# VH-VL binders against q96cp6r367to538, part 39

Target 1, 172 residues: q96cp6r367to538
Amino acid sequence: SGRLLINSVFHVGAERLQQMLFSDSPFLQGFLQQCKFTDVTLSPWSGDSKCHQRRVLTYTIPISNPLGPKSASVVETQTLFRRGPQAGGCVVDSEVLTQGIPYQDYFYTAHRYCILGLARNKARLRVSSEIRYRKQPWSLVKSLIEKNSWSGIEDYFHHLERELAKAEKLSL
Short names: E, the ipSAE of ESMFold2; O, the ipSAE of OpenDDE; V2, 0.75 times the mean of E and O plus 0.25 times the DockQ between their complexes.

## First folded at step 25 (VH-VL; framework fv_livmoniplimab)

Design e4 (at its last look DockQ between E and O 0.87; V2 from the best seeds 0.00; counts 0 for: pae E 3.6 > 2)
Fold by OpenDDE, look of step 25:
Structure e4 (fold): chain C 172 residues (1-172), chain A 123 residues (1-123), chain B 107 residues (1-107)
Amino acid sequence: as target 1 above (172 residues)
Amino acid sequence: QVQLVQPGAEVRKPGASVKVSCKASGYTFTDYYIDWVRQAPGQGLEWMGRINPYGGHTKYAQKFQGRVTMTADTSTSTVYVELSSLRSEDTAVYYCARGWYEWYDNSYTFDSWGQGTLVTVSS
Amino acid sequence: DIQMTQSPSSLSASVGDRVTITCQASQSISSYLNWYQQKPGQAPKILIYAASSLQSGVPSRFSGSGSGTSFTLTISSLEPEDAATYYCQQSHSTPYTFGQGTKVEIK
């Protein structure tokens, strides 16, 4: 039930692309601000090795649903699987828990970022997403969760893809 | 190589405003934050604020809130700091510095500095 | 705001001496500490980042240690060109703050 949301090649090296997406970079902060995310916090990457690390992001997102709260708190846990220095690239798994929304205890969203270096200044980014259920909702509720979640997820990653395309032009 | 170039000096009267430029070169301008740090004569270093050249978002020290404005021009790779309502205590060398973020250690460091701009506020 | 206190404010040492400068934070800053060197009429220069990481191009006689609230910059063997003022700086949270500086003079 997963969806491939980004599968694009950018004229940005794999290392730089990783910095842009997975550090407190000007790009990431600028992007999140564009999304109207507030109260953004980033924990440091930590782990037993440099090739396997975790961090936590917290932020507040605006909710467009006319019914309910106008914003929601989000906790995002990211796990980094870094490829060897010669390979150039990484995999980041992200689990996103949103609080303050209907049926929040039923589900969370999961995303996988795959960065692959193709050349010195060229890398492929693949992002896939899925909705994971902690509880099995009845059909009507599931439909509602799916509709609202995919709408938000698709908008987010489509926006990310567009911004990355803009950023790569600035590096030329 | 990375370079941050500032004007040499500015003289202003109390109550006036000063705008100092910082032209960046030798790297991708939008990949790094720019911070401003000032140093009064014979004194230590004081952080004023930071600007994100990608989007122009700023964070200012509370001490300067309401008097300081930082802006970035991506077309010229130049950052500006403007300080208004100047007083004698604002006399200092004003430095721009590139903020380098090392994402593994979550470390933020000023790895490159401008040569500084002496701003003198006198009647 | 996080206050950074350096010790000593100034020192005089001979070439070849071991020099130690300490920096104390008013609260824990983990390893988010940088050390800078500033010579008269020049901008500061980064020496150490993340408390103990040596900046590229900096001589190996410089080293940093510490975590939490207590940090140390060490010059293992002082050279004439090391005469300068040294500053610690926390990068834990804004506003970023500096120590008052330590002036190192050569005898």
Scores: ipSAE 0.881, ipTM 0.936, lowest interface PAE 0.5, mean pLDDT 95
Fold by ESMFold2, look of step 25:
Structure e4 (fold): chain C 172 residues (1-172), chain A 123 residues (1-123), chain B 107 residues (1-107)
Amino acid sequence: as target 1 above (172 residues)
Amino acid sequence: QVQLVQPGAEVRKPGASVKVSCKASGYTFTDYYIDWVRQAPGQGLEWMGRINPYGGHTKYAQKFQGRVTMTADTSTSTVYVELSSLRSEDTAVYYCARGWYEWYDNSYTFDSWGQGTLVTVSS
Amino acid sequence: DIQMTQSPSSLSASVGDRVTITCQASQSISSYLNWYQQKPGQAPKILIYAASSLQSGVPSRFSGSGSGTSFTLTISSLEPEDAATYYCQQSHSTPYTFGQGTKVEIK
């Protein structure tokens, strides 16, 4: 639910795409560096089975805040779902909590990554996002939260899509 | 299929620098880390550092900090290690190795190795 | 830095013997331990990763076990081509460090 940010086919197999996005890969580390994320830590995936696991990422993001801190702390919890160890894809649900922004107690963002293998060297990536509220904001505050959050979400995922397309070209 | 090709040998005097190449083929160059590991004759293995060919970020063992530089050229799929201020104890075979994370358990392994370059520092 | 200590430094065994090599870490490395085989004049070759996972293409007579600080590599039935030097290596934290090696010879 929410907004669909990516719905694209890449000439990259599903396992490789999962490796690029959901491991401590050269692609992920390079992408986060391009986003100016700092203090990046990734926990290992853990869980009872290879088909249901979770990990936690922590990092610092730059923010445009003329009257306050120039950065914010983020905790991102990702939960992996696969239909089987050799399934042709996966779903990863992400919950992103940001500290150091206006109205941080009111909301968090959620993102769903869906990878579907289409062929040995071909997969579809879908990413959708939503804003989840913990407290009811007044209408003007809600409008501000929505505007700023969607701007950031769109910039992040459009950049991710461009970098995936670039990586696809490098693999030929 | 996967190959990491290095020159066979280099000879240098103490105080000089050496730059060793490692040309990768048979895989997507920017999808894997490249690590450098050296081995003095008849001795064990010593990790020197790694480079992310996607963007060029490096991490060096503290022992080599200030003396080592690693670079990558994506147009030729080649990484380089340069070691400066050479001493006789730097005489070793220098290996490049492809680094791979197993994403489920986050383990990191060197799954393909170059044949090594013997760097001799003669006093 | 995490120190890795192998035992023994060398051994000599007959074809068909069970061979066990141990590796001790100076602090816990969880299961982030690799085993490599190196023959004279050749680069190392990965055998075991994550303490116990067999690399693709490696004979099933090789196995690994352990966690924390104590690890073993076992060759269930030694073959002539197994004569080599074996290294453990921790991949828990940089700098990645290796044991001093165990030379295995055929009697």
Scores: ipSAE 0.365, ipTM 0.769, lowest interface PAE 3.6, mean pLDDT 90
ESMFold2 (binder alone), look of step 25: mean pLDDT 94; pTM 0.955

Design e5 (at its last look DockQ between E and O 0.58; V2 from the best seeds 0.00; counts 0 for: pae E 3.5 > 2)
Fold by OpenDDE, look of step 25:
Structure e5 (fold): chain C 172 residues (1-172), chain A 123 residues (1-123), chain B 107 residues (1-107)
Amino acid sequence: as target 1 above (172 residues)
Amino acid sequence: QVQLVQPGAEVRKPGASVKVSCKASGYTFTDYYIDWVRQAPGQGLEWMGRINPYGGHTKYAQKFQGRVTMTADTSTSTVYVELSSLRSEDTAVYYCARGWYEFWDNSYTFDSWGQGTLVTVSS
Amino acid sequence: DIQMTQSPSSLSASVGDRVTITCQASQSIYSYLNWYQQKPGQAPKILIYAASSLQSGVPSRFSGSGSGTSFTLTISSLEPEDAATYYCQQSHSTPYTFGQGTKVEIK
């Protein structure tokens, strides 16, 4: 079952918000640094049309689990669905594969970003997340995966929401 | 319109420090990186480093590591580069440039430049 | 560090001539290559980004091509105002590096 993590309106235009979140922008880099992500790489967007594009992100995240590695490698695949050039807004689906964590082969996380332009300098951001299982884990294992994953996901997107709120103030 | 404004010139003695300012206007200051590039008289262009105005994170060329400091002031939309332990070889025009990543190609470019600041290091 | 080598270092051509400048990278930089124009006493000006994308406001007589390690800037028909020094710059990785420049003079 998915969770809605962000559903907020920002005083930032849809195109600018898209640029901030889905390019190698100062905002994104600053945000990821705050999260203590390291070795961040971004591929170019690629695809047959500008309405449907794909890119890959790689980075290292800190792990708070007292048992095991202190960091994990992450591969994130993003797919961008752009509404017509003038409509403003986009949908980005993200699949996040984390390596070096317990039961990594059982699951990955998926996120959907929805940017909707409301006015020239106003847009709504909706972010929903879910845990997807490649294999069906035992009940105890599933509980552990859910607990650890949601804790991290919620912290990440709550932090993102706060930073976006700060950024919009700087643009005024 | 996008503008990056720098002071005209600075003169320093060897061993001293110089701080050059770059005031940005005409755009959202935190949406773009600022890079510093210098050019010795009659020579080519040399990249010194980059600063992210959002958070102040910096990347310096190894050549300048330990002598260069870049800072950003969001309240005044101004970026600074300070170079210490100056030597005659540091005599150059110092440019600030606005850097941005093109969305689709993720290509980093300097699309706007300051007019440059001539820094002369002489005894 | 990635080394950028331009050729030629200087050239003289007549108005209307086709001018070609090449840039060679010491390693593959994919399409992360920019071209700048600099006139005496002025800051550089962006012409081409991402190897082949024309910057807004730049005349269409300028074009860029290439990928990997070999790149070319072409002026299809040289104009008097094109007298300048041109620089390639890789944006693949830091430190960003420039070619040594190509001075274009008008005969």
Scores: ipSAE 0.889, ipTM 0.940, lowest interface PAE 0.5, mean pLDDT 95
Fold by ESMFold2, look of step 25:
Structure e5 (fold): chain C 172 residues (1-172), chain A 123 residues (1-123), chain B 107 residues (1-107)
Amino acid sequence: as target 1 above (172 residues)
Amino acid sequence: QVQLVQPGAEVRKPGASVKVSCKASGYTFTDYYIDWVRQAPGQGLEWMGRINPYGGHTKYAQKFQGRVTMTADTSTSTVYVELSSLRSEDTAVYYCARGWYEFWDNSYTFDSWGQGTLVTVSS
Amino acid sequence: DIQMTQSPSSLSASVGDRVTITCQASQSIYSYLNWYQQKPGQAPKILIYAASSLQSGVPSRFSGSGSGTSFTLTISSLEPEDAATYYCQQSHSTPYTFGQGTKVEIK
């Protein structure tokens, strides 16, 4: 049920791309503002090893609901792994739990970011996502969960890819 | 060369507002935060807030909330801080500074500063 | 708000002396501490970030140490150009706060 959302090469090095996506950077904060996320908090990365760290993001997202709540609360846990400090990239696994939506206790979404350095000023970003179920919904409910979740995931990552392309051009 | 250029001085009466500019050059304007820090005569440094030039998001110190507004103009690479309802205690040098988060150690530093604008509030 | 307290407020030392300045935080800031140097009529300049990391272009006679609530800036051999006021600053939580400063004078 997983999907590949981004598989693109950018003219930015792996360490800068990592800093843009995975620190409290102007790029990340600006992107989240464009998505209309509010109440955004980002913990620092922490752990006993520079090659295995974790952080937590909390935020409020808008949802499309003409007759009900217009927003939902999110907790996103990210885990970073690298093979070494001078490795040409990293993997970040993200788990996203949303509260204030129908069937919230049935599922969560998971995302894997892979950054591979190709040259000093060139890197590939791959992002794939999946929906993980904790309880099995009957087929009509599952169809609703899948439709709404994939629509949101695809919009988010398509927007992220466009913003990375814009940021790359501003540095040129 | 990274530069942050500010006007030298501004004079205002109590109750007025002041708007101080900070023109950035020598780097990609939207890659760094701009923070404002003030220093009253003979006193230490006081952080006022931060603006993200990428999208305009701001964070203000609570003591200034409601009196301070920060804006950015990407077409001129310029940020502004406006402080309203001025009091004599607001007399200070107002610095803009470029802010950077290091990924690995989570440090946040002011790695380049403007030379400051002396704002004098006097009747 | 996190209060930062520096000691001493002022000191006078000879060229070649080892100088230490301490900074205490009112609660743990882990290693989120910076040191700045400010000369009269100038803006502050970053020296040390993340408690112990030396900024590029800063002379190796400057060093920083500490974590949690207690931090130290050391000048291993004082030079005439080091006469300035030094500030610690926590970057752990907003509002970011500075120590009151330590004025270093050359005898």
Scores: ipSAE 0.383, ipTM 0.771, lowest interface PAE 3.5, mean pLDDT 90
ESMFold2 (binder alone), look of step 25: mean pLDDT 94; pTM 0.955

Design e6 (at its last look DockQ between E and O 0.04; V2 from the best seeds 0.00; counts 0 for: pae E 11.1 > 2, placed apart)
Fold by ESMFold2, look of step 25:
Structure e6 (fold): chain C 172 residues (1-172), chain A 123 residues (1-123), chain B 107 residues (1-107)
Amino acid sequence: as target 1 above (172 residues)
Amino acid sequence: QVQLVQPGAEVRKPGASVKVSCKASGYTFTDYYIDWVRQAPGQGLEWMGRINPSGGYTKYAQKFQGRVTMTADTSTSTVYVELSSLRSEDTAVYYCARGWYESSDNSYTFDSWGQGTLVTVSS
Amino acid sequence: DIQMTQSPSSLSASVGDRVTITCQASQSISSYLNWYQQKPGQAPKILIYAASSRQSGVPSRFSGSGSGTSFTLTISSLEPEDAATYYCQQSHSTPYTFGQGTKVEIK
């Protein structure tokens, strides 16, 4: 559900792609620095099996705000699901709460990453996102929330897709 | 100037543990990983693991899982590696190294190294 | 784990000689291959990263080549200060692994 932002095949195996995106990897650290995210912290993955785990990330993002704070605090909760030890992929659901922005109490964003192994060195990544409302804003406010949120989400995932494509070239 | 400062030597008996420090200076401590690599006398290099000082999160080589713990103290810009249940084959020089990620080619290198700590495990 | 195998294990050469050291990976590591130099009593020093990129401050006589599973470090004209042990290291996936080393001695 939601808006599809990435649906691409990479010449990187599913395990490697999962490592790049969902471990504390040099790729992820480099990507977040390019996005100018700061104060990045990650909790360990935890859960009672390798097939179902959760972690929390916190970080500071830049925002364009001429009359207020230049940055916002983010708490991202990621939940990882694997269908089995040999399934060749995973699903990660993330929920992103941003503080220090207008109307922060009204909404949060949700993202689903699907990694499907296609071959030893080939995997599909799908990312879809949605805006989830906790309070009903009137139409002008909703339009502002939608415009700003989708702009940021699209920029982030377009950049991620390009950086994965660069990493794929170097691997090939 | 990037510097990683380690103690020179430690001596332990089999079964004990050792904790080796690595104090970083000359760069933003929380922006780079620190990796630990050991070298037994007259032998090659063996990667043990890495720590992200920003969040304290670690990745260990499976060989050391359960015996190794890495920690970081951001207030002193110091990382530590602790190895437990020591054996004579753990006698080695233990290096800390700064990991450098290069975004233009996605390479990861150990671009600055401590001078190493000789850990000797003997009866 | 990715095994890295260097050849030769040791060599002796004269000042001015061309020295070639090879490194074989047990599976493709793309170009994620580093070369380090280690002199006695010292920590390793990065020479070459990304298979062929020379680290800043490293003399131009050092060069690297290769991709996939086969890699080469070349010293075009050996100098007395190049007596050292050289290690390849893959940074493709953890655990990062090193070759066993190649000791280069001056005759």
Scores: ipSAE 0.006, ipTM 0.594, lowest interface PAE 11.1, mean pLDDT 88
Fold by OpenDDE, look of step 25:
Structure e6 (fold): chain C 172 residues (1-172), chain A 123 residues (1-123), chain B 107 residues (1-107)
Amino acid sequence: as target 1 above (172 residues)
Amino acid sequence: QVQLVQPGAEVRKPGASVKVSCKASGYTFTDYYIDWVRQAPGQGLEWMGRINPSGGYTKYAQKFQGRVTMTADTSTSTVYVELSSLRSEDTAVYYCARGWYESSDNSYTFDSWGQGTLVTVSS
Amino acid sequence: DIQMTQSPSSLSASVGDRVTITCQASQSISSYLNWYQQKPGQAPKILIYAASSRQSGVPSRFSGSGSGTSFTLTISSLEPEDAATYYCQQSHSTPYTFGQGTKVEIK
């Protein structure tokens, strides 16, 4: 099942928070660099409407899993559900496909970002994640996938939360 | 109001280096990219690269890689571009510009520009 | 890299005339196209972003249209102060690239 990884209020408006996280923003670029992500590419958001758009990210990540290589290629597909101007905020669904790792064809990870405006300069960020299986692995393999995946996912989003906290202080 | 202030002009000989500053004010310095665009006399506009003032991460046009260095000083809200191994073809007005993102349509534009710095490379 | 081609390179028109400038991209850039106005001795100034959105403070006689690979900047009724060089610029992907420019002169 899924896990709730971030559930925090930041002293940043919903729109600004959305820009920080889901644009080619200095914050995001800096954050990904801190994560040691390389070869990062971001497609523009595109879609039939401004309220429903899609983008693709590609990047290389370092791998600490002893079962795999030292790095892996990643394709991340994000779907943006923009709230109206009156409500503020957005929902972003992310599907992350990691390539070149053991059992890559068995699973991918999915994340849901929820930004909710609370005030002009205050917004709540909720992030939940899950591992989705394309094929049912046997028990030992599943355990390995779960262990390694959650370790990486948790580290990533905990780091994100910390950096957002730093950023909001700088914005004061 | 957003302001980007640059020095007026620089003169260098071929083979030398030039460093142009861009002092930003009127907004949160670390929230926006700064891009550099140059314009040779009577010519069009050429994008050189951008820098993230938050962390100093850069992205350069391939044409200038190995010869250009962009840096940011958060304490003074100033961005610098340094171009080495100058040649006559580098004579141009060099502009810094702030990149602006509009969340409603995901647009990215240069909404504010410095007044430009004329760099003349001549023997 | 994405190449941007403007046409015409220059034009001369009278006050009150309708002026049209076109920009062609070598590949689809969706609506990620900006238009800038540059007067002699000045830095470029943003006019239109996202292909069709006017920047605040830009007169209504300026309008942008197009998507994909073909874009148009239109001045519905040319004013004397509109004498300038206009540039299109794609913001789809780096390196960002500009058109060659269109010089607009007043007769």
Scores: ipSAE 0.015, ipTM 0.602, lowest interface PAE 7.9, mean pLDDT 91
ESMFold2 (binder alone), look of step 25: mean pLDDT 94; pTM 0.952

